# Designs tried in a protein design chat: miniprotein binders against Uncharacterized protein AF_1993. Part 3

Target 1, 103 residues: Uncharacterized protein AF_1993, of Archaeoglobus fulgidus (o28286)
Amino acid sequence: NYYYEANYDKELVAYDEGVFNDRVHFTSELLGPGTYRIIAGGTGIVEDIEIIDRSGNVVAKHEDTTNLLYGSSNSFVVRVNYAPPNPGEEYEATIEIYRYVEK

## First folded at step 19 (miniprotein; from j4 with R65E K70R I71L)

Design f4
Fold by OpenDDE base, last read:
Structure f4 (fold): chain B 103 residues (1-103), chain A 93 residues (1-93)
Amino acid sequence: as target 1 above (103 residues)
Amino acid sequence: SKVRIVIKITADSPEEAFRLLEEILRFALELARKLGIFIRYRIKIEDGRFEIEIFVEAEDPEVAEEFAKRLEQLAREIADQMGVKVEITIEVE
């Protein structure tokens, strides 16, 4: 996003990628309070981006985006669920999580 | 008690809209800290549309209501000062 990129620095806090042919998920480490950009990419289907609180509860599921600006005043975990575009079809899954830091 | 607050910002200048969004968020975080509660939020910036969705979970429903009330008040005040428009929706779950 132009406005965030112009006013904040980004720190990559999580990155992963792989090739799969079945449903998989990426689960981040515990992220501290802040504003994050969560980017789920690849050729697979991004089923949803889940937000999990410190108690292990899923507090949100986002199915309408693969580029999510999300933040919290508490620590949280991000889980992204991927699926093959067709049953058993090989696909790539990528995840990038950036934390915005004030300049 | 869960409270969902959606603030949609409309401004002639997208820069002004973004500035307002940042100010609202800063205030929200500060207010949450003062009230001893946590908040989470989603930000949408698309095609000139600026939106922030804030989720509040408080054990005391009065605290959640206080948060929502103060946030709405501040958002409208700042918006008025800046000459921008805000649409605010508050849902209690």
Scores: ipSAE 0.876, ipTM 0.935, lowest interface PAE 0.4, mean pLDDT 94
Fold by OpenDDE base, look of step 19:
Structure f4 (fold): chain B 103 residues (1-103), chain A 93 residues (1-93)
Amino acid sequence: as target 1 above (103 residues)
Amino acid sequence: SKVRIVIKITADSPEEAFRLLEEILRFALELARKLGIFIRYRIKIEDGRFEIEIFVEAEDPEVAEEFAKRLEQLAREIADQMGVKVEITIEVE
């Protein structure tokens, strides 16, 4: 996002990629408080981006975006769920999580 | 007792809208800390639309209400000072 990029630096805190042919998920390490850009990509279907609290509860599911600007005053975990475009079809899944830091 | 606060910002310039959004968020985080509660939020910036959705995580409903009240008050005050319009929706779950 232009406005955030203009006023903040981005720090990559999580990155992963792979090739799969079935449903998979990526689960981040525990992220500290802050504002994050969560980008789920690849050729697979991004089913949703889940936010999980420190107790292990899913507190939010985002199905309307693959580029999520999300934050918390508490620690949390991000889980992204991927699926093949067609059953058994090979696909690529990517995840990038950036933390915004004020300049 | 979860509270969801949605603030939609409309301004003459996107820069002003963004500034307001940032101020609101900064205040929200500070207020949450003062009240001893946690908040989570989603920000949407699309085609001139600036929106922040805040979720209050408080065991005490009174604290959640206080948070929402103070946040709304501040948001409106800053918006007025900046000449920006805000639409605020508060939902209690």
Scores: ipSAE 0.874, ipTM 0.935, lowest interface PAE 0.4, mean pLDDT 94
Fold by ESMFold2, fold request of step 22:
Structure f4 (fold): chain B 103 residues (1-103), chain A 93 residues (1-93)
Amino acid sequence: as target 1 above (103 residues)
Amino acid sequence: SKVRIVIKITADSPEEAFRLLEEILRFALELARKLGIFIRYRIKIEDGRFEIEIFVEAEDPEVAEEFAKRLEQLAREIADQMGVKVEITIEVE
């Protein structure tokens, strides 16, 4: 995290939070070209972070992190899938998406 | 046609590794623009290990291969100039 923070400014481009008890998705607006930090959090399970192209196809699926450093030379959509930690249990889901910009 | 390029950077200092990663990404984006193609990328920076995974989707498979070859050539050239080791894997889907 330090290297991008030391060399780039961040612009918050998406933020959301809520309380749920079932599986939910967060789906971003269409994001433009650039390098992004995608942070999914809360008290539930983040199942994956998906990258969706302009045609609606899922082109990447990241199950190994909740803090993803990702970018594109084209536009794309981010979708995050959440699940309760136990069946029917209330949980908080959060999403923050930053775009890195030159200082 | 889809090509996946993984570049793993090993350097004496993490600042050198980050500099090389930045130069590779800047070149990759410029090359993609010049060739009229799109790329997506994932960057992993953990405990001094720097890795960039680049995905190329191009209508013409020859253009995707040209991108990969030119990116590999540049990455190795800059790494050699810096005294930094890179491991490059190219996969065609």
Scores: ipSAE 0.871, ipTM 0.935, lowest interface PAE 0.4, mean pLDDT 92
Fold by ESMFold2, look of step 20:
Structure f4 (fold): chain B 103 residues (1-103), chain A 93 residues (1-93)
Amino acid sequence: as target 1 above (103 residues)
Amino acid sequence: SKVRIVIKITADSPEEAFRLLEEILRFALELARKLGIFIRYRIKIEDGRFEIEIFVEAEDPEVAEEFAKRLEQLAREIADQMGVKVEITIEVE
């Protein structure tokens, strides 16, 4: 994203990847307050990106994007839900989370 | 009490829109701190359009409403000073 890249540095705070053939969840560590870029990728279906509060409650679900620009004044966890494109089909799943920081 | 605020920004240049978005977010975070509440937000940048959704969770509905009112007031005031157009939607859940 040009606008955030032009004005902020990115710090990679979470990364995971794997190959699967069933539904899986990727769950981040607890992230501190700030503005984040959450990128869910691979060859499978990204069903949603969930935001989970410190108590374990799902406080938001995003089903309309795989590249989410999101932030909070509190700590939170990101969970991404993946499914095979067809039943039992092998697929790749990735998650990358960056925090934007002042240059 | 839950309040959702959507601010859509239209400006002569995308750089102006981004500057207004940054100012709105900075104010929102400072206001939330002063009121002792938390906010979450989603930013959408799409083909020259800038949009921010702010989600407020506060135990006191009057505090959530005060946040929304003051944020709207600021957003409209700065937008007017910059010659930038904003559309603001406030939903109470």
Scores: ipSAE 0.839, ipTM 0.923, lowest interface PAE 0.5, mean pLDDT 91
Fold by ESMFold2, fold request of step 22:
Structure f4 (fold): chain B 103 residues (1-103), chain A 93 residues (1-93)
Amino acid sequence: as target 1 above (103 residues)
Amino acid sequence: SKVRIVIKITADSPEEAFRLLEEILRFALELARKLGIFIRYRIKIEDGRFEIEIFVEAEDPEVAEEFAKRLEQLAREIADQMGVKVEITIEVE
């Protein structure tokens, strides 16, 4: 985080939070070209962060991080999939998406 | 056409690695615009490791390969000038 935070301003473009007991997903609005930080959190399982192109196709699926630094020269949608840590267990889910902009 | 380019940067200082990463991304975005193609990218900056993974979205495979060749050439040229090491992997699908 330090290097992008030191050199760029961040613009919050999406935020949501809630309490759930089943599988849920968050889907962003269409995001424009740029470099983004996507932070998925809470007390549940973040299964993946998916990137969806303008045609609705899933073009990337990230299962290895909950803090993704990602960008595109085209528009895209972010979808995050959550699961309860145990069947039927109540959990928190959060999503923050920032766009990096020139200072 | 699907081309994937992974550039891993090893430098004496993290600031130097970040500078190279920024130059590579800036060039990649400009080149994509000039060639009329789109790119997507993932950046990993952890434990002093700087990596960028670039995915090319182009209808014409020759254009996608030209993008990859020119990006690799630039990355190696700048890395040599800066005295930093890069590892570049290009995967064509």
Scores: ipSAE 0.862, ipTM 0.932, lowest interface PAE 0.4, mean pLDDT 92

## First folded at step 20 (miniprotein; from f4 with F55W)

Design h11
Fold by ESMFold2, fold request of step 22:
Parts: C-alpha cells; sequence; structure tokens
Structure h11 (fold): chain B 103 residues (1-103), chain A 93 residues (1-93)
C-alpha cells in the first residue's frame, strides 16, 4: 500500500456503491494497460475479483484479497462478485479502481 | 502457452526492495513489448515482503520461455548489484 501511494499519483477510473440483499456483481469498463489498485468493500462478502480479457474470458480470479494491486500490458475488465453475509440480509457493496501514474 | 514467474524480494531496506520491484516491472513490460507478447501481473507488498507474479500470454512457448529466462537473468543481476536477495520461481502452465 504505502510504497505505491508514496511514489505514484492515482487516477480514479471507477467508483460505485449501493445497498443490496442478493448476489450482485460490478463490472468495469474496458481498462487500458497500466498498474491498478482495485478496492472492493462494504459490509457484504467479496467473493472474488475477476480479470476478464477483451473477448470476455475470465483469465484470473483473486479470492484472497479485497485490495488488489494488479496490472497488464493489455486491456482488461474487472468484475467483482458480492454476496450477502447471511441469506437475504441487506449489505453495502463498494468498488474503487485507481490507475497509478508517474508523478 | 502460459508461463508464470514469481519473484520474491528481500532487502535490508524496504525502499531498495521497492526500487528493485519497479526495475523488474519496467524491464518486464519493455521486454514484453519487444517480443510482441502480453503480460499480466500482481504485486504483493505486506509486512516487508515484496513480491511480483507475472503471467505471460504468448502463442509461441519458445517466446514465453525466452521472456522468463531473460527476466530471471535481469532480476538476478540487478539484485546482486544492489545486495538484495531474490527468490525466483518459473512455472509452465
Amino acid sequence: as target 1 above (103 residues)
Amino acid sequence: SKVRIVIKITADSPEEAFRLLEEILRFALELARKLGIFIRYRIKIEDGRFEIEIWVEAEDPEVAEEFAKRLEQLAREIADQMGVKVEITIEVE
């Protein structure tokens, strides 16, 4: 966290938030090459952060973090899958995606 | 063909570890461009551990292996010059 924040500027490229009671997903626009910070949050369960290529194929699934530092030399789409903490329970879901740029 | 490269960096100074990570990534991106291939990567920085995972997307397995060999060579050379330790794992998927 600290090292990228200290050495790079961030551009917010996606933000969303809402309240849900069912499984939902967030899907970004096509993102260009670069290094990104993907932060999924809220009060629900973040099941995974998926990376999708421009053909629509899931090329990676990250189930071990809600704060992913990821990049590509190609374009890609981010999809985050959320679930309620208990069946039918209301929860908040948030997504922030930043692109790191040179200062 | 898919090749996965994991580089784990250990240094006395976390600033040095970060600088090495930046150099490795910069070289990897330039090498990928020169070889006409794509890479994806994940960076982990936790509790003084600096790690980068790189996935190579190349149709030609020989090109993917050449990328991995050249990246490993560069990473070890810079790490040695800096007095920093690296652990490099290359996996063919």
Scores: ipSAE 0.861, ipTM 0.930, lowest interface PAE 0.4, mean pLDDT 92
Fold by OpenDDE base, look of step 20:
Structure h11 (fold): chain B 103 residues (1-103), chain A 93 residues (1-93)
Amino acid sequence: as target 1 above (103 residues)
Amino acid sequence: SKVRIVIKITADSPEEAFRLLEEILRFALELARKLGIFIRYRIKIEDGRFEIEIWVEAEDPEVAEEFAKRLEQLAREIADQMGVKVEITIEVE
């Protein structure tokens, strides 16, 4: 995003990619408080981006975006769920999580 | 108690809208710290429209309400000072 990029530096805190033919998920390590950009890409279907609290509870599900600007004053975990575009079809799944840092 | 606050910002200058959003978020985080609660938020930046959605969870419903009250007050005050329009919705879940 232009405005955040203009005013903040971003640090890659999580990255993963792979080729799959069934439903898979990526689960991040525990992320500290802050504002993050979560980008789920690839050729697969991104079913949703889940936010999980420190107790292991899913506190939010975002199904309307693959480029999520999200933050918390507490630590949290990100889980992205992927699915093949068609049953059994190979697809690529990618995840990038950036933390914004004040310049 | 769970409270959901949505603040939609509209300004002639997107830079002004962004500045307001950042100020609101900064205040929200500080207020949460002072009240001993945690907040989560999602930010949406679209064509000329900036939106921040904040979720507040507090064991004491009065604290959650206090947070929402103070945040709304500040958001409106800053918006007025900047000549920016804000639409604020507060829902208790």
Scores: ipSAE 0.881, ipTM 0.937, lowest interface PAE 0.4, mean pLDDT 94
Fold by ESMFold2, look of step 21:
Structure h11 (fold): chain B 103 residues (1-103), chain A 93 residues (1-93)
Amino acid sequence: as target 1 above (103 residues)
Amino acid sequence: SKVRIVIKITADSPEEAFRLLEEILRFALELARKLGIFIRYRIKIEDGRFEIEIWVEAEDPEVAEEFAKRLEQLAREIADQMGVKVEITIEVE
Protein backbone atom coordinates (compact mmCIF):
# COMPACT_ATOMS: atom_id res chain seq x y z
CA ASN B 1 0.00 0.00 0.00
CA TYR B 2 1.25 3.47 -1.02
CA TYR B 3 0.50 5.27 2.30
CA TYR B 4 2.44 2.97 4.61
CA GLU B 5 5.22 2.56 1.97
CA ALA B 6 5.58 6.35 1.67
CA ASN B 7 5.88 6.91 5.42
CA TYR B 8 7.59 3.80 6.82
CA ASP B 9 10.41 1.45 6.05
CA LYS B 10 9.70 -2.28 5.94
CA GLU B 11 11.74 -4.92 7.73
CA LEU B 12 11.32 -8.43 6.34
CA VAL B 13 10.70 -10.77 9.28
CA ALA B 14 9.53 -13.92 7.50
CA TYR B 15 9.68 -15.36 4.01
CA ASP B 16 8.95 -18.80 2.65
CA GLU B 17 7.78 -20.48 -0.54
CA GLY B 18 7.20 -24.01 -1.74
CA VAL B 19 5.24 -26.34 -3.98
CA PHE B 20 2.66 -28.67 -2.41
CA ASN B 21 -0.28 -30.90 -3.31
CA ASP B 22 -2.16 -31.11 -0.01
CA ARG B 23 -3.17 -28.82 2.85
CA VAL B 24 -0.24 -27.13 4.60
CA HIS B 25 0.30 -24.27 6.97
CA PHE B 26 2.97 -21.73 7.77
CA THR B 27 3.60 -20.65 11.37
CA SER B 28 5.83 -17.67 12.19
CA GLU B 29 8.18 -17.14 15.09
CA LEU B 30 6.85 -15.00 17.94
CA LEU B 31 6.57 -11.43 16.63
CA GLY B 32 6.98 -8.44 18.92
CA PRO B 33 4.62 -5.49 19.31
CA GLY B 34 4.23 -3.42 16.16
CA THR B 35 2.42 -2.98 12.86
CA TYR B 36 2.89 -5.69 10.26
CA ARG B 37 2.04 -6.45 6.66
CA ILE B 38 1.25 -10.13 6.07
CA ILE B 39 1.12 -11.23 2.43
CA ALA B 40 0.08 -14.78 1.57
CA GLY B 41 0.13 -15.89 -2.02
CA GLY B 42 0.79 -18.48 -4.66
CA THR B 43 -1.44 -20.47 -6.99
CA GLY B 44 -3.42 -22.34 -4.33
CA ILE B 45 -6.09 -21.28 -1.88
CA VAL B 46 -5.23 -19.18 1.15
CA GLU B 47 -7.96 -20.24 3.56
CA ASP B 48 -7.18 -17.86 6.43
CA ILE B 49 -4.59 -15.90 8.31
CA GLU B 50 -4.71 -16.66 12.03
CA ILE B 51 -3.37 -14.62 14.93
CA ILE B 52 -2.11 -16.67 17.89
CA ASP B 53 -1.23 -15.24 21.31
CA ARG B 54 1.81 -16.09 23.45
CA SER B 55 -0.13 -18.89 25.17
CA GLY B 56 -0.97 -20.60 21.88
CA ASN B 57 -4.60 -19.48 21.67
CA VAL B 58 -6.07 -18.42 18.33
CA VAL B 59 -7.40 -14.90 18.97
CA ALA B 60 -8.36 -13.96 15.40
CA LYS B 61 -8.99 -15.50 11.99
CA HIS B 62 -8.98 -13.40 8.82
CA GLU B 63 -10.66 -15.13 5.88
CA ASP B 64 -11.35 -12.05 3.78
CA THR B 65 -7.86 -11.07 2.59
CA THR B 66 -4.44 -12.36 1.63
CA ASN B 67 -2.78 -9.01 2.30
CA LEU B 68 -3.37 -8.17 5.95
CA LEU B 69 -2.29 -4.99 7.73
CA TYR B 70 -2.34 -5.95 11.40
CA GLY B 71 -0.76 -4.97 14.67
CA SER B 72 -0.68 -5.44 18.40
CA SER B 73 0.66 -3.84 21.57
CA ASN B 74 1.63 -7.40 22.61
CA SER B 75 3.51 -10.29 21.02
CA PHE B 76 1.78 -12.72 18.67
CA VAL B 77 2.27 -15.49 16.11
CA VAL B 78 0.91 -15.63 12.55
CA ARG B 79 -0.35 -18.87 11.02
CA VAL B 80 -1.49 -19.15 7.40
CA ASN B 81 -3.48 -22.12 6.10
CA TYR B 82 -3.28 -23.23 2.46
CA ALA B 83 -5.21 -25.74 0.36
CA PRO B 84 -4.89 -27.03 -3.20
CA PRO B 85 -7.20 -25.31 -5.73
CA ASN B 86 -8.51 -28.77 -6.71
CA PRO B 87 -8.08 -32.06 -4.81
CA GLY B 88 -4.50 -33.30 -5.16
CA GLU B 89 -3.50 -30.51 -7.51
CA GLU B 90 0.06 -29.19 -7.26
CA TYR B 91 0.26 -25.54 -6.21
CA GLU B 92 2.69 -22.85 -5.09
CA ALA B 93 2.37 -21.25 -1.64
CA THR B 94 4.19 -18.10 -0.57
CA ILE B 95 4.39 -15.95 2.57
CA GLU B 96 6.01 -12.60 3.29
CA ILE B 97 5.76 -10.76 6.62
CA TYR B 98 7.11 -7.24 7.08
CA ARG B 99 7.29 -5.04 10.15
CA TYR B 100 6.85 -1.30 9.60
CA VAL B 101 9.48 0.92 11.20
CA GLU B 102 9.95 4.69 11.11
CA LYS B 103 12.24 6.02 8.43
CA SER A 1 -14.10 -7.36 29.21
CA LYS A 2 -13.75 -7.18 25.45
CA VAL A 3 -14.54 -4.04 23.43
CA ARG A 4 -14.36 -3.62 19.66
CA ILE A 5 -14.05 -0.16 18.10
CA VAL A 6 -14.36 0.53 14.37
CA ILE A 7 -13.41 3.95 13.03
CA LYS A 8 -14.15 4.71 9.38
CA ILE A 9 -12.61 7.88 7.94
CA THR A 10 -13.93 9.87 4.98
CA ALA A 11 -12.03 12.93 3.80
CA ASP A 12 -11.72 15.08 0.68
CA SER A 13 -8.00 14.27 0.74
CA PRO A 14 -6.76 10.70 1.27
CA GLU A 15 -3.57 12.18 2.73
CA GLU A 16 -5.66 13.85 5.45
CA ALA A 17 -7.50 10.59 6.09
CA PHE A 18 -4.19 8.77 6.49
CA ARG A 19 -2.85 11.44 8.87
CA LEU A 20 -5.97 11.14 11.03
CA LEU A 21 -5.69 7.34 11.02
CA GLU A 22 -2.05 7.57 12.14
CA GLU A 23 -2.91 9.99 14.94
CA ILE A 24 -5.77 7.79 16.13
CA LEU A 25 -3.49 4.74 16.27
CA ARG A 26 -0.73 6.63 18.10
CA PHE A 27 -3.21 7.87 20.69
CA ALA A 28 -4.76 4.41 21.07
CA LEU A 29 -1.36 2.82 21.72
CA GLU A 30 -0.38 5.51 24.24
CA LEU A 31 -3.76 5.31 26.00
CA ALA A 32 -3.50 1.52 26.19
CA ARG A 33 -0.04 1.85 27.73
CA LYS A 34 -1.26 4.39 30.32
CA LEU A 35 -4.27 2.23 31.25
CA GLY A 36 -2.17 -0.94 31.42
CA ILE A 37 -4.17 -2.84 28.81
CA PHE A 38 -3.46 -4.48 25.44
CA ILE A 39 -4.94 -3.72 22.05
CA ARG A 40 -4.88 -5.47 18.69
CA TYR A 41 -5.82 -3.69 15.48
CA ARG A 42 -6.46 -4.13 11.78
CA ILE A 43 -6.08 -1.34 9.24
CA LYS A 44 -7.85 -1.22 5.88
CA ILE A 45 -6.65 1.27 3.28
CA GLU A 46 -8.29 0.30 0.03
CA ASP A 47 -10.71 1.65 -2.57
CA GLY A 48 -10.66 5.08 -0.94
CA ARG A 49 -11.51 3.64 2.48
CA PHE A 50 -9.46 4.39 5.59
CA GLU A 51 -10.58 2.21 8.47
CA ILE A 52 -9.12 0.97 11.74
CA GLU A 53 -10.63 -1.79 13.87
CA ILE A 54 -9.39 -2.03 17.46
CA TRP A 55 -9.92 -4.88 19.91
CA VAL A 56 -9.48 -4.11 23.60
CA GLU A 57 -8.88 -6.90 26.11
CA ALA A 58 -9.09 -5.81 29.73
CA GLU A 59 -10.00 -7.62 32.95
CA ASP A 60 -11.87 -4.57 34.27
CA PRO A 61 -14.82 -3.60 32.02
CA GLU A 62 -14.69 -0.03 33.36
CA VAL A 63 -11.13 0.34 31.99
CA ALA A 64 -12.18 -0.98 28.59
CA GLU A 65 -15.12 1.46 28.60
CA GLU A 66 -12.82 4.36 29.56
CA PHE A 67 -10.49 3.47 26.68
CA ALA A 68 -13.33 3.41 24.15
CA LYS A 69 -14.88 6.68 25.37
CA ARG A 70 -11.57 8.57 25.38
CA LEU A 71 -10.57 7.22 21.97
CA GLU A 72 -13.94 8.17 20.46
CA GLN A 73 -13.76 11.66 21.98
CA LEU A 74 -10.24 12.24 20.63
CA ALA A 75 -11.09 10.94 17.16
CA ARG A 76 -14.20 13.14 16.87
CA GLU A 77 -12.40 16.26 18.15
CA ILE A 78 -9.50 15.95 15.72
CA ALA A 79 -11.74 14.97 12.80
CA ASP A 80 -13.85 18.10 13.46
CA GLN A 81 -10.76 20.32 13.62
CA MET A 82 -9.54 18.89 10.30
CA GLY A 83 -12.94 19.02 8.57
CA VAL A 84 -12.84 15.23 8.15
CA LYS A 85 -15.80 12.87 8.66
CA VAL A 86 -15.60 9.84 10.93
CA GLU A 87 -18.04 7.05 11.69
CA ILE A 88 -17.38 5.29 14.97
CA THR A 89 -18.95 2.02 16.13
CA ILE A 90 -18.34 0.60 19.60
CA GLU A 91 -19.37 -2.95 20.48
CA VAL A 92 -19.06 -4.67 23.86
CA GLU A 93 -18.64 -8.46 24.03
Scores: ipSAE 0.839, ipTM 0.920, lowest interface PAE 0.5, mean pLDDT 91
Fold by ESMFold2, fold request of step 22:
Structure h11 (fold): chain B 103 residues (1-103), chain A 93 residues (1-93)
Amino acid sequence: as target 1 above (103 residues)
Amino acid sequence: SKVRIVIKITADSPEEAFRLLEEILRFALELARKLGIFIRYRIKIEDGRFEIEIWVEAEDPEVAEEFAKRLEQLAREIADQMGVKVEITIEVE
């Protein structure tokens, strides 16, 4: 985390938050080529962060982190799937996506 | 054809590991552009260990394999020059 923050500026390209009690997902706009930091949070369960290509295919599922450092030489879409920590329980879900840019 | 390359960097100096990571990614992006292919990548940075995972999606499997070969050669050359250890895994699907 520190190394990218120290050497690059970052530009917020997506942000959302809400309160839910069922499974929900966030889907980004089409993001251009570049290196991104994708931060999914809140009080619920982040099940995965999916990468979707221009054709609509899910090309990756990241289940092992809520702070993903990811990039592409092509355009892509990010989708994050959330679940309540217990059935029907109210929870917060947040998403922040930054693009790293040269200083 | 799909090629997956994982490069794990271990260095006494995290700053050197990060510099190697940056060089690898810069070269990978330029090589992809020259070969007319696309790449996707994930970066993991933990406890002074730097890892980059690269997925190559190319119509011609020979081009994807050329990308992986040239990237591996570059990464090993720079790592040797810096005195940094790398572990490189290439998987062809």
Scores: ipSAE 0.851, ipTM 0.927, lowest interface PAE 0.5, mean pLDDT 92
Fold by OpenDDE base, fold request of step 22:
Structure h11 (fold): chain B 103 residues (1-103), chain A 93 residues (1-93)
Amino acid sequence: as target 1 above (103 residues)
Amino acid sequence: SKVRIVIKITADSPEEAFRLLEEILRFALELARKLGIFIRYRIKIEDGRFEIEIWVEAEDPEVAEEFAKRLEQLAREIADQMGVKVEITIEVE
């Protein structure tokens, strides 16, 4: 995103990748308050991006994007759910989470 | 008592729209702190359209509604000053 990139620095706070052939999920560590860019990539199907509060409750599910600009004034956890494009088919799943920092 | 606020910003200048979004978010975070509540938000930036969706995390419905009202008021005031259009939707559950 041009506007955020132009006005903020990005700090990579989470990264993971792997090759799978069944449904898997990535669960981040507890993220502090702030604005984040959550990028789910790879060749698999990104089913959704879930936001989990400090109590362990899923408070949001985003199925309409793989590049989510999301934030909170509280700590939270990100969970991304992946699935094979076809049953049993190998696929790559990647996750990048950046925290925006004011310049 | 869940409150969801959606603010859609449309401006001739995308830079102005973005500035307004930032100011709204800054105020929202400050207001949440003052009220002792938490908020979470999603930002959508498209060509000519900037949107922020805010969920209020407050146990007291009165506080949640107060937050929404004050945020709406500020958003409209700043938008007016900047000559930017805003569409605000507040949903109470």
Scores: ipSAE 0.884, ipTM 0.938, lowest interface PAE 0.4, mean pLDDT 94
Fold by OpenDDE base, look of step 21:
Structure h11 (fold): chain B 103 residues (1-103), chain A 93 residues (1-93)
Amino acid sequence: as target 1 above (103 residues)
Amino acid sequence: SKVRIVIKITADSPEEAFRLLEEILRFALELARKLGIFIRYRIKIEDGRFEIEIWVEAEDPEVAEEFAKRLEQLAREIADQMGVKVEITIEVE
């Protein structure tokens, strides 16, 4: 995003990619308080981006975006769920999580 | 108690809208700290649209309501000072 990129530096805190043919998920390490950009990509279907609290409860599900600008004043975990575009079809899944830091 | 606050910002200058969004978020985080509660938020920045959605969770419903009340008040005050329009929706879950 132009405005955040112009006013903040971003630090890559999580990155992963792979090729799959069934449903998979990526679960991040515990992220500290802050504002993050969560980018889920690839050729597969991104089913949703889940936010999980420190107690392991899913507190939010975002199904309307693959480029999520999200933050919290508490620690949290990100889980992204992927699925093949068609049953058994091979696909690529990618995840990038950046933390924004004020310049 | 869970409270959801959505603030939609409209301004002639997108830079002004973004500045207001940042000020609101800064205040929200500070207020949450003062009240001893946690908040989480989603920010949407698209062509001509600036939006912040805040979720508040507090054991005491009165604290959650206090947060929402103060945040709305401040958001409107800053918006007025900047000559920016805000639409605020508060939902109690």
Scores: ipSAE 0.881, ipTM 0.937, lowest interface PAE 0.4, mean pLDDT 94
Fold by OpenDDE base, fold request of step 22:
Structure h11 (fold): chain B 103 residues (1-103), chain A 93 residues (1-93)
Amino acid sequence: as target 1 above (103 residues)
Amino acid sequence: SKVRIVIKITADSPEEAFRLLEEILRFALELARKLGIFIRYRIKIEDGRFEIEIWVEAEDPEVAEEFAKRLEQLAREIADQMGVKVEITIEVE
C-alpha cells in the first residue's frame, strides 16, 4: 500500500512457502500488538485468513482478501488456510507477514 | 459485550483521508489503553476512500459503549475540521 509504505517501514516477521496437494494451513508465531500486512499467495485457493486470540479462539475470518491490513492492541496469531484449486491438484502456497514501524 | 465500529472516510485528497484515518486509529488505541480494554482492526485503503473497521470486546458493556461514543465523537470532530466526509456505523453484537 502506497500510503503505508510512504509513512512506515515494514519488517518481515513471518515467511513460509511450499508445494502441496491437499488442504493445509500456516499458523504464525504469537504476534505482538501492532499493525501488520498479511499476504497470502501462490497458485492454491486461499480459503480464509483467520485471527486467533491469546486464548486460542478464532475471533475473525477474512475471506474477501489475500492482502490484509490488520492490527490489534493485543497479541494474536494468524492462520491462513489453503486448498488445492482442484481435488488433489498440486499447488504452491506462500505467506508473508510484515509489521509496520513508524519512521 | 462486543462492539463493531466501521468508519468510512471519503475525501478529495487521499492524503487528507489517510491523515484522518491515522488520527482515528491513534486515538482508538490510546482510548483502549486508557479504558483497559483491547481492540482489533482492519484497514481498507482505496484512492480517496479509506475505511477502518474496529472490534471492541469488553466485559463491561458500559465501557464498550463509552469507547464507541468517544471514538465517534472524535472522528466526526476531526472530519469536520478537515472538511472530510465520514460515515460511521456502530453495531452491538
Scores: ipSAE 0.884, ipTM 0.938, lowest interface PAE 0.4, mean pLDDT 94
Fold by ESMFold2, look of step 20:
Structure h11 (fold): chain B 103 residues (1-103), chain A 93 residues (1-93)
Amino acid sequence: as target 1 above (103 residues)
Amino acid sequence: SKVRIVIKITADSPEEAFRLLEEILRFALELARKLGIFIRYRIKIEDGRFEIEIWVEAEDPEVAEEFAKRLEQLAREIADQMGVKVEITIEVE
């Protein structure tokens, strides 16, 4: 997204990738307050991106995007749920999470 | 107590829409800090549309309502000054 990229620096705070053949999830470390870009990808299906509060409660579930621009004034955890495109099919799953910081 | 605020911004200049969105978020974070409450937000910038969705979680529903009213007031005031259109929806859970 041009507007945030043009006006803010990005810090990579999480990156992972793997090859799977079943449903899996990625769960981040606890992230501090701030504005984040969460990009889920690969050759499988990204079912949703969940936001989990410090108490372990799922407070949001985003099923409409694989490129989520989200923030909080409190700490939170990101969990991304992946599924194979067909039962038992091998697929790649990727996750990148950036924190926006002022230039 | 939970309040949900959706602010949709429409402007002839997308740069102005982005500036308004930034001001709204900055004010929202400062107001939340002053009121001792937490907010979460999602930003959508696509196809010329600038939208911010804010969820307020506060123990006192009067504080959550005060936050929403003050944020709406600010957003409408700045939008008017800039000649930018805003549509604001406030829902109380």
Scores: ipSAE 0.848, ipTM 0.925, lowest interface PAE 0.5, mean pLDDT 92

